# VH-VL binders against Cell division protein ZapD (zapD), part 1

All scores and structures are predictions.

Target 1, 262 residues: Cell division protein ZapD (zapD), of Nitrosomonas europaea (q82wr3)
Amino acid sequence: MLYSSNAILLTVICYELPLSERIRMLLRLEDLFDKIDFFSARDTSFEHHAVLVALFEILDVTSRSDLKSDLLQELDKQRTMLEGLRSNPEVSEKALDHILQDIRAAFRGLLDIPGRIGGHLRDDEWLMSVKQRMSIPGAACEFDLPAYHYWLNLAPEIRREDLKDWITPFTPIRSGINIVLNMLRNSGKNCCYTAVQGLFQQAGSEHQAHLLRLHISSEFPCVPEISANKYALNIRFVPWRSDHKTEVYEEDIPFELTFCSL
Unless a header shows other numbers, all headers, positions and changes below count from the first letter of the chain; antibody chains are not in Kabat numbers.
ipSAE, averaged over its two directions, is called F for ESMFold2-Fast, E for ESMFold2 and O for OpenDDE. V2 adds 0.75 times the mean of E and O to 0.25 times the DockQ between the complexes of E and O.
[cut] stands for letters that were removed.
Atom coordinates printed by the task and the answers are left out, and those that the model quotes come from them; centres of patches stay.

## First folded at step 17 (VH-VL; from I4 with heavy chain Y102P)

Design K3
Fold by OpenDDE, look of step 20:
Structure K3 (fold): chain C 262 residues (1-262), chain A 122 residues (1-122), chain B 113 residues (1-113)
Amino acid sequence: as target 1 above (262 residues)
Amino acid sequence: EVQLVQSGAEVKKPGESLRISCKGSGYSFTKYAMHWVRQATGQGLEWMGRIYPGDSDTRFDEKFKNRVTITADKSTSTAYMELSSLRSEDTAVYYCARVEGPLYGSYGMDVWGQGTTVTVSS
Amino acid sequence: EIVLTQSPATLSLSPGERATLSCKSSQSVLYSSDNKNYLTWYQQKPGQAPRLLIYWASTRESGVPSRFSGSGSGTDFTFTISSLEAEDAATYYCQQYYSTPLTFGQGTKVEIK
């Protein structure tokens, strides 16, 4: 009996902790856009419904923020910084040119957005009626929204065209977010550490981080609880699905940590 | 564990070519620049060049421009340094070293190979 | 190329003493774009590869003891060992990565009496 040792493919899990509301917002938007990409490529009405849910969440997240201005400012800052590093021997000229091109494209795209982000959706009365109902738990049923029910029963190809029309105007925003987050994620040095008996503590650095990135092997059935302030970083590894909230994973855990900043 | 493993010692004659390999393990090979530095016996460190394996962007000291070739194989996570037209003055220990940084390497050479001793003698 | 000059050539001190090493660059290694000094300090023991201690002039590499520190900006940099230990006997190099070619100082040899 060849016990096919199901070689549990060990994976590395990345945990990201935003340390500012600004970065938290960008990460949330990134996640929403990722969901949109995933569900829009599929054919079922449930999946397309998920796209609309994500779009409406994007509207809500962006309604209270000056995301456009913020992205423009950040892209400009990054462009200036990168241009200043053109002569640096550690910078690939080819890569630098590509990034700068992307920044320019995103910047231009953002400038071309008329009015507020998501205005094209807000101006659609039908979509807004759907959004309004969806804000009420369980209130998006067929009897609540007959027209929406009709749309959900259309051919996937037709729905996909509509979704494309609704998603496309967000392309510059998505691009800007991706650029900024990529810059952020690549801004720090990756270091290897060991949490002794599930605990790790480090004195605060003079560098104000905007994002913490932890990489941990999935072989350890634990989850990091991170507490970070300007004075110290504390990481507590908790066993996965522990019945005791105060329980610490009592083994040494190697992990990678990156302090990211813009 | 992150490590760089270099090929073994080389004995060469003047005029010959040298090729040293440096294999990286324990990290994303394409995200770090690979530098080559040599050190003659009792002397200081001399930078030769670097490659970014991700896009194969290379830079080298003009002193070696016509003699040195730096390449990288992403599939094997191995960097190569070739030095042609060897001279007695090329006798040294050759090191590979990785550099990490924002966007690209900006944090110094944090991991080094064990070094490859190269002797050029008639 | 940027020339780095280290001083002194040799430093002989007793355990527990403070070691101060100087590195002067022929031109500034400070990028105005990110306000970082592209200078590193390495430790090299006989028969071993160099070890990174400090980058960006003053940031200590992970795992490096707190007794090691770097300071300075522009063209003048200082490397300090607050309290020397026997294991600190080595040659210390400064290195700039501001522009090509990358260059190293000639090194300061620290001897422990």
Scores: ipSAE 0.598, ipTM 0.825, lowest interface PAE 0.9, mean pLDDT 92
Fold by ESMFold2, look of step 20:
Structure K3 (fold): chain C 262 residues (1-262), chain A 122 residues (1-122), chain B 113 residues (1-113)
Amino acid sequence: as target 1 above (262 residues)
Amino acid sequence: EVQLVQSGAEVKKPGESLRISCKGSGYSFTKYAMHWVRQATGQGLEWMGRIYPGDSDTRFDEKFKNRVTITADKSTSTAYMELSSLRSEDTAVYYCARVEGPLYGSYGMDVWGQGTTVTVSS
Amino acid sequence: EIVLTQSPATLSLSPGERATLSCKSSQSVLYSSDNKNYLTWYQQKPGQAPRLLIYWASTRESGVPSRFSGSGSGTDFTFTISSLEAEDAATYYCQQYYSTPLTFGQGTKVEIK
């Protein structure tokens, strides 16, 4: 009987290694906000539950940080640097004015946040009771949280109105994170390399970068293990499912590498 | 692979106009400026101008401003340079070259076209 | 406009010798805001387009042999070929991209004896 062959679908996978705790936190928050956007647009109570899980994780991540101050400081640093390059012939005036407008808007939005990040959620006793229960295995069931179960049974458009109210106060933080990460990702020169028998080494330069970006084709069933310091960058490609930490994916692997810094 | 391919050699008479194309491939055309540089036989390199195809931001050496027009077509990934009112001293090889920008990444002219030889004689 | 003056005009050396080329700028090409010198070095062989070797005065372009290096800051720049090879016979240009118009030095021709 007729049976079509499966096509080989190849993609390029990007791995990002933050080289500072600050960038690590920004990447974690970006991921959580992306999940919030995806699931809040859906209709099921399961997906809206996932939005709340992500929101509560944002509260946990931001509780140990000086994020607002750090974003304000970084945005001002970048604004000053960009203004200092205004006369450079390789800088587009229109592009410069556009990014400066975005920085200005994000900076003002951050300044306008009342109190600390996520205060609107922390001051909601009902939401905090739900958060507390989610930390216990199986404790968010109907019989443990009847009011939450009621909320999950509302129409999705009604739930989305509540979700919007809970998500929207994070907009200034999201804007600041997006500007900083986009600038960081575009700050480095992309270079092509080949790992010989799954190994690659390059001397110098760790202390100058805040983020490493590595691109590799999905045709290679391996993952990069990256160690970087001021003396050397070492990349070892290992099989994606390996029992042994010393195991190397022994093939010549083309990849692209970018050192990003602000 | 990244490359810039220019239109072919031309022979012109004084007073005519010149139009050279430069097609980019293998990269994000709008992420890079396209520069035009010329070189007369046995002479050094002379920058003429550049354009960012994404926003059409354009800069010229003032000595060419009244004669040179630099444009880009994003849909075909092609930049164009026109030079009007040609003179014998415009006889040169004309190059296009890219530079990453428009805010960061000024890493120099890392990829050049093959050059277009232009001869202006009566 | 910024004038770049290269010296010497011609340099004739044997394989294995060190070539040292100078590029002097009529004004500083250093931007304080990012602390970078906006100066590049190109190699051009007869009948070919220039090839980028060094950008930001001292950073080697990908695929450029380690015998090529650049140094200097502000107005005085040096380009060095540590051990000259026959294939290095070419004209070398410095170029500033600090201000409009972008300008090139007049070139230093390196010849192999």
Scores: ipSAE 0.690, ipTM 0.861, lowest interface PAE 1.2, mean pLDDT 89

## First folded at step 22 (VH-VL)

Design P1 (from O1 with heavy chain Y104R)
Fold by OpenDDE, look of step 22:
Structure P1 (fold): chain C 262 residues (1-262), chain A 122 residues (1-122), chain B 113 residues (1-113)
Amino acid sequence: as target 1 above (262 residues)
Amino acid sequence: EVQLVQSGAEVKKPGESLRISCKGSGYSFTKYAMHWVRQATGQGLEWMGRIYPGDSDTRFDEKFKNRVTITADKSTSTAYMELSSLRSEDTAVYYCARVEGPLRGLYGMDVWGQGTTVTVSS
Amino acid sequence: EIVLTQSPATLSLSPGERATLSCKSSQSVLYSSDNKNYLTWYQQKPGQAPRLLIYWASTRESGVPSRFSGSGSGTDFTFTISSLEAEDAATYYCQQYYSTPLTFGQGTKVEIK
């Protein structure tokens, strides 16, 4: 029995902790759009169903927020800030011009969105009927939604075309989110630390972070529990699958930490 | 571990050219600018120029503009500084140093090479 | 170019004493767009490369002891060592990265008695 030593490929796991509801929402939306991209590229009815689920979740998330206004405001803020740095010797002029172009494009796209985000889906009675049924666990069966069952049995190419029509109007939103999150993620200095016997504490910095990024090697079977406030950062590394909430990983753990802000 | 390793000491004559290398390891080479700074014996620090390896954007002190060339090879994570028409005044220790960029995260020169001693003598 | 003038040239103090170093800029190094001062402080010991201590005038680099601090804005900056240790004997440089060319101060040599 050749025990194929499954060389456990050591990977670096990135943990992102949003420190505001605003950033939390953006991260959630990013995840949903990533799912849409992944499943829409596939051919099965299950995968296309997953796209609709994600789209409906986007509708729910965006219905409760002024996301459009927020993104426009943030993009404008970033543009203004970046323009101010044009003469700085540490700034790449090429990189600056590129990001400013992206910001302008996203900004324009957002302005062109008529009315509320997702209005094109809300105006579709059939889609809304599907959404309503999907809100009930297990209620998306063929006998509950015959028309939806019919759609799921159409050729993948036909379904994909419909999905494209439903997804495309969200492109400006996605672009805006991507730009803001990229700016956020690249805003902080990456620093290397060691958690002594699974514990790390740092006094709060005067800088209000919006996002905390932590990188840990997968060689350490532990999960970070992060508590951050204005005054202090506390990280406790808990052993994977520990039954005791009070248990700490009793080894020194090297990790990278980045405080990100817009 | 993040490190910058520079090439060895150089002895040159006036009028010759110098090329120093700086190899980065332990970090994403294209996400950081590489600066070149020199220091004559017993003197202060003098900035020469910088490059962003990611897009090859370069800036120089005008003092060196006609004599200095800074390049980077992404495939080897190595930056190069070439100084032509060497003079006795160019005798110094030359340092490479990284700065995070290219748009945000401008936090100064956080990692330095060990330095390359250059002697220009007739 | 922006000229940075440091004072004093040499500072001789005993362990435990407070060291205060000044750096004056010929022009403001404050960007209004992000409200940050583009000034750094470096420590250099003999035979070694400089070490970054402070960036953005007042932010301490990771791993730097809490006894080191920076303050100031615009054209006037101060570097402070709250309680000197023997290992702090070095030359300290301020540096601006507000405009090209990047420039350094002439340095302040801190000696421990």
Scores: ipSAE 0.783, ipTM 0.899, lowest interface PAE 0.6, mean pLDDT 93
Fold by OpenDDE, fold request of step 23:
Formats: structure tokens, C-alpha cells, sequence
Structure P1 (fold): chain C 262 residues (1-262), chain A 122 residues (1-122), chain B 113 residues (1-113)
């Protein structure tokens, strides 16, 4: 019996913990846009339905915030900071010019958005009727939304064109988010630590962190529970699928930690 | 483990050219600048130049600008420093060192190669 | 170029004593855009490559003992070893990465009696 040792390819899992509502929102939106990209490239009605779900979620997330203003402000801040570092020998001039160009493009795109983010969708009565029904569990059935059912039965190419029309106006927002998050993720120094018997504690020294990034090998069947405040960082590793909330993974776990700030 | 491994010692004559390699491992080679620093025996440290392998952005000390070439091969994670028209004064230990960048971070030279001894003698 | 001047040239102390090293810059190495001093401190032992101890003038590199610290801003910087150990015998260099070319101080040799 040749036990094909299916060498379980060990991977590194990245955990990101936002330390502000602002960053949390950006991460959520990033995830939604990633889903949109994934599903819009495919052909099934289920996948295209998922795109609409994601778009409607974007509307909901953005309705409660001044995302446009926030992004503009942050991009301007980053631009100013980066421009100030132009003469620094450790800064790549090529990289700097590239990112500044991206920032400018995103900034202009955001300014060109008329009115409220997602206004083009909100002004579409049919889409809003679909959104309203989708807010009710199971209420997006063919008998509830015959027109939507018709649309879902159209050729994938036709649906994709509609999706493009609905997605395209969000491009500046997506670009802005990507720029800010990339800057954030690349702002901190990655350090290696060991959680002794599944526990790690560090006194709060970096009061300006906006995002924590943890990298953990998948070889450890545990999940990090992170608690961060202005005084301390506490990480507790809990066993995967543990039925006991009080259980800690009682082994030493190496991990990487990065404090990120804008 | 993050490490920089340099090529072996070199003995050269005046007027010849020198090429030293520095191979990085254990990290993203394109996200870090590779610096070259030399140190003559009993002397201080002298910066020569740096390259970002990701976009080949280079900077040099003007003192070496006409004699030094710094290149990087992403496929092998190896940086190279070539110094032409060698002089006796170029006798030194040459180091490669990485710095995180290219826009944020910038935490100094946190990892160094073991050094390459170069002797220029007639 | 920015010139870094270190003092003293040599420091001879006993184990347990406090070592204070100075680094003066001919120009400010503070960027107003991010409010950071682009100054580092390195330790170099004989026959070895330099080791990064402090960056941004006062931030300790990971794995560096707490007895090492840096302070200062603008043009005046101080490196401190709170309690010297025998293994701390080395030459210490300050380095600026504010402008091209990067420059190092001439070094301070710390000897342990």
C-alpha cells in the first residue's frame, strides 16, 4: 500500500486586524471589490448574482460614511508625505513617480464622481427594487422578481455588459482604497516572535498603529484571537475547532507581526 | 532565514576590474534595496551605492559614479557590484547590505553580507 | 555631503558602567514630512560585518538588547549602553540616510577594561 504521502503543502496565513473603523471599512470594501472581480469574470447566473450582492453591500457600506472625502484626504496626505521624501536616498525615484501618478489619477477620479458614491445605482429604480427584495432572506426568487429572473437568463455576455456599466463608476474608489491599503501594509517592519504556550503579550508602544498583520504557518492547527488597545497587545492562539472557549493551543508558535500605520 | 552571501576574496592588479556578487535568500528580494559599503583595513565605512532590484533604480556616491556599476538579477536574487580601473586605494573589505523600501520603511541596513576581501596590488 | 562627527574616538570602561557616545551631523537629518530622523547606529566587532542596532535615531532593531538606546534630533544624537557587557566591545558607527551620499561617522571604539 504505497501511502501516497499527500504532502500537505504548508502555507502561511495572513491575519489582518484593523484598529480603527476607518481601516475596517476599507478592508471590507477591498474584499467586496475582490469578489466583484472574481465573479464578474465568470459566466453563470449565480456568479453574476453574487456581483450584484457585492455591489449592493458596497452601497450599504458607503451610505454610512464619507468615504470619498476620507479617501481624498488620505491620498493627499500620502502624496504630501511621499513628495517630501523625494530626495531621500532610500526612496526609489521610479517607485515614487509611479505611486504619485497613481495617487493623482485616483484623486482626480474621485473628484469626478458626481454626487454620492453609488448614485448611478441608486438612481436605477429596477436595481433598487432588486436590492430591496434581496434584503429579505429568500425573497429574490423568480416569482418575486420576474424581470430579474429574465435578466439572469440572458446570455452571459449581455449580463457582463450590464455589470461593467454598474461596476465601472466605482473604479476610482477601488483605486483609492488599493493605494491606501498598500501604503498601509507596507508601512511597518515585520518582526518575528514566538507565542509561548499559545500566548503572546506586548506592551503598547506604537500608539499610532492602524493595522496589525500576523503571519502564521498553517502547520499549527490554531487560530489567533487578538486583543489590542492603547496599553497592550494580547494574542491568544486557540485550537482549531475547539469546543472549549477557554482552551489555548499549548505549544510554542512562531509568528510574524507587523504594526502598520498611515 | 534571511541571509546575504557574497562571493569570495579577490586579488587584483591596478587597472583591472572587480565584480562581486551578493545573493539574498529568505526574503522578498525586490522589496529591499541592496547597498554596497566598503571598509579599508583599520578605516571607517564608506558607502558606494545602492540598487532596487525591483525597478533597477540606482544611486551612487559621486566619488565612484564613473567606476562603479551596480546590477541585480531578480531571477537569482543576486546583486552585483563592479568596480573598474582599480587602484591600490580600493583595497578593502566590501559588504552588501539590504534596506527595506522603496517608499516606506527605510529602517537602515538590517542584514549584511559576510564581506568580500579585495586586495589590489602590483 | 553630510559629515557625521563622533566622539569620543575611544571609550574605555568597565563592565556595568554606562557608555555614552555622541554623533553630530553637519546638517539636520530630520524630514519634516514624516517627522523622522534618518540616523542609524551600527555595532561592528573585529572581523565581522556591522550590525544594525538603532534606526530613526531612537528605534531599537528587533533582537537588540534593551541596554542599547538612541536619542536626539536634528543634528545632535546620542547612543547609550546603559550597562556595559564584555561582549559590547566594538566600534560603533552612526550613519545618515537623509541624503545622497550616505555617510558614516568615523566611529567610536568601545573597550572593556
Amino acid sequence: as target 1 above (262 residues)
Amino acid sequence: EVQLVQSGAEVKKPGESLRISCKGSGYSFTKYAMHWVRQATGQGLEWMGRIYPGDSDTRFDEKFKNRVTITADKSTSTAYMELSSLRSEDTAVYYCARVEGPLRGLYGMDVWGQGTTVTVSS
Amino acid sequence: EIVLTQSPATLSLSPGERATLSCKSSQSVLYSSDNKNYLTWYQQKPGQAPRLLIYWASTRESGVPSRFSGSGSGTDFTFTISSLEAEDAATYYCQQYYSTPLTFGQGTKVEIK
Scores: ipSAE 0.861, ipTM 0.949, lowest interface PAE 0.5, mean pLDDT 93
Fold by OpenDDE, fold request of step 23:
Structure P1 (fold): chain C 262 residues (1-262), chain A 122 residues (1-122), chain B 113 residues (1-113)
Amino acid sequence: as target 1 above (262 residues)
Amino acid sequence: EVQLVQSGAEVKKPGESLRISCKGSGYSFTKYAMHWVRQATGQGLEWMGRIYPGDSDTRFDEKFKNRVTITADKSTSTAYMELSSLRSEDTAVYYCARVEGPLRGLYGMDVWGQGTTVTVSS
Amino acid sequence: EIVLTQSPATLSLSPGERATLSCKSSQSVLYSSDNKNYLTWYQQKPGQAPRLLIYWASTRESGVPSRFSGSGSGTDFTFTISSLEAEDAATYYCQQYYSTPLTFGQGTKVEIK
């Protein structure tokens, strides 16, 4: 019996904890855009439906915030900061020029967005009717939305063209978000720690972070519960699928921690 | 574990060229600059230059600009420092050290190689 | 180039005593864009490579004991060992990475009596 040693591919799992609503929003939008990219590249009606779902969610998320203004402000801030570091020997000039170009492009793109983000979708009565139905669980069936059903039965190429038209106007937003999040993620020093008996506590002023990144090996069947405030960071590792929220994974767990800030 | 492993000791004659390697392991090689620093016996530390393996961006001390070449091979996670026209004054321990970058971070040289002793003697 | 001058050249102290080292730069190493001082402190023991202790003038590197600290801004920096241990016998270097070329101070040798 050849014990196929299913080499359990150990992976490192990254946990990101946003410490502000602003960053939380950006992470959510990033996720939605990632989904859009993934599903739009495929051909099934289910996948294209998922694209629309994600687009509608983007509309909802962006409707509640001045995302455009926020991104412009942040990009400008980052640009200014980065330009100020041009002479620093530790800064790659090539990398700097590249990111500055990206920032400029994103900035311009954002400025060119007429009115509200997602206005092109909001102005489409048909899409909005679909969105309205999709907000109701199970209410996007054929009999609920005959026109949408028709669209879903069109050739994938035709649907993809429509999707492209709907997605493309968000490109500057996506670019802005990606730039900001990349800057954020790369802003902090990664440090190695050990949670003793599943607990880790750190006191200090470094808690002005906007994002906490935690890297943990999948070999440990536990998940981190993170509490961060101005005074302390507390990480509690809880066993995977624990029935009791109070249970701690009583092992020493090595992990990497990064405090990220813009 | 993050490590930088340098090539072995070198004995050279004046006028010859030196090539030292520094292999990184346990980290993303392309995200860190590789610096080269030397130290003569009983002397202080002298920065020579650095390279970002990711984009091959290099910086040098002008003192070494015409004699030093720094390269990196991403496939092997190895950085190289070549010093030409060796002189007796080039006798030193040569170190490679990493710095996080290329835009953010910049926390100093947090990991060092073990050093390579170079003797230039006629 | 930015010249870093360390003082004293040698510091001989007993275990438990406080060590204070100075590093003065010929030019400010503070970037106004990010409000960070691009100064580091290294410890080097004989026959070993330098070890990073402090970066950004005052931030302690991971794994570095709390007895080590850095302070200062602009051109004047101080490295402090609050309570010396025998293992702290070493040469300490300040280094700037504000501008090219990177430069080191001449070092302060800390001897434990």
Scores: ipSAE 0.863, ipTM 0.949, lowest interface PAE 0.5, mean pLDDT 93

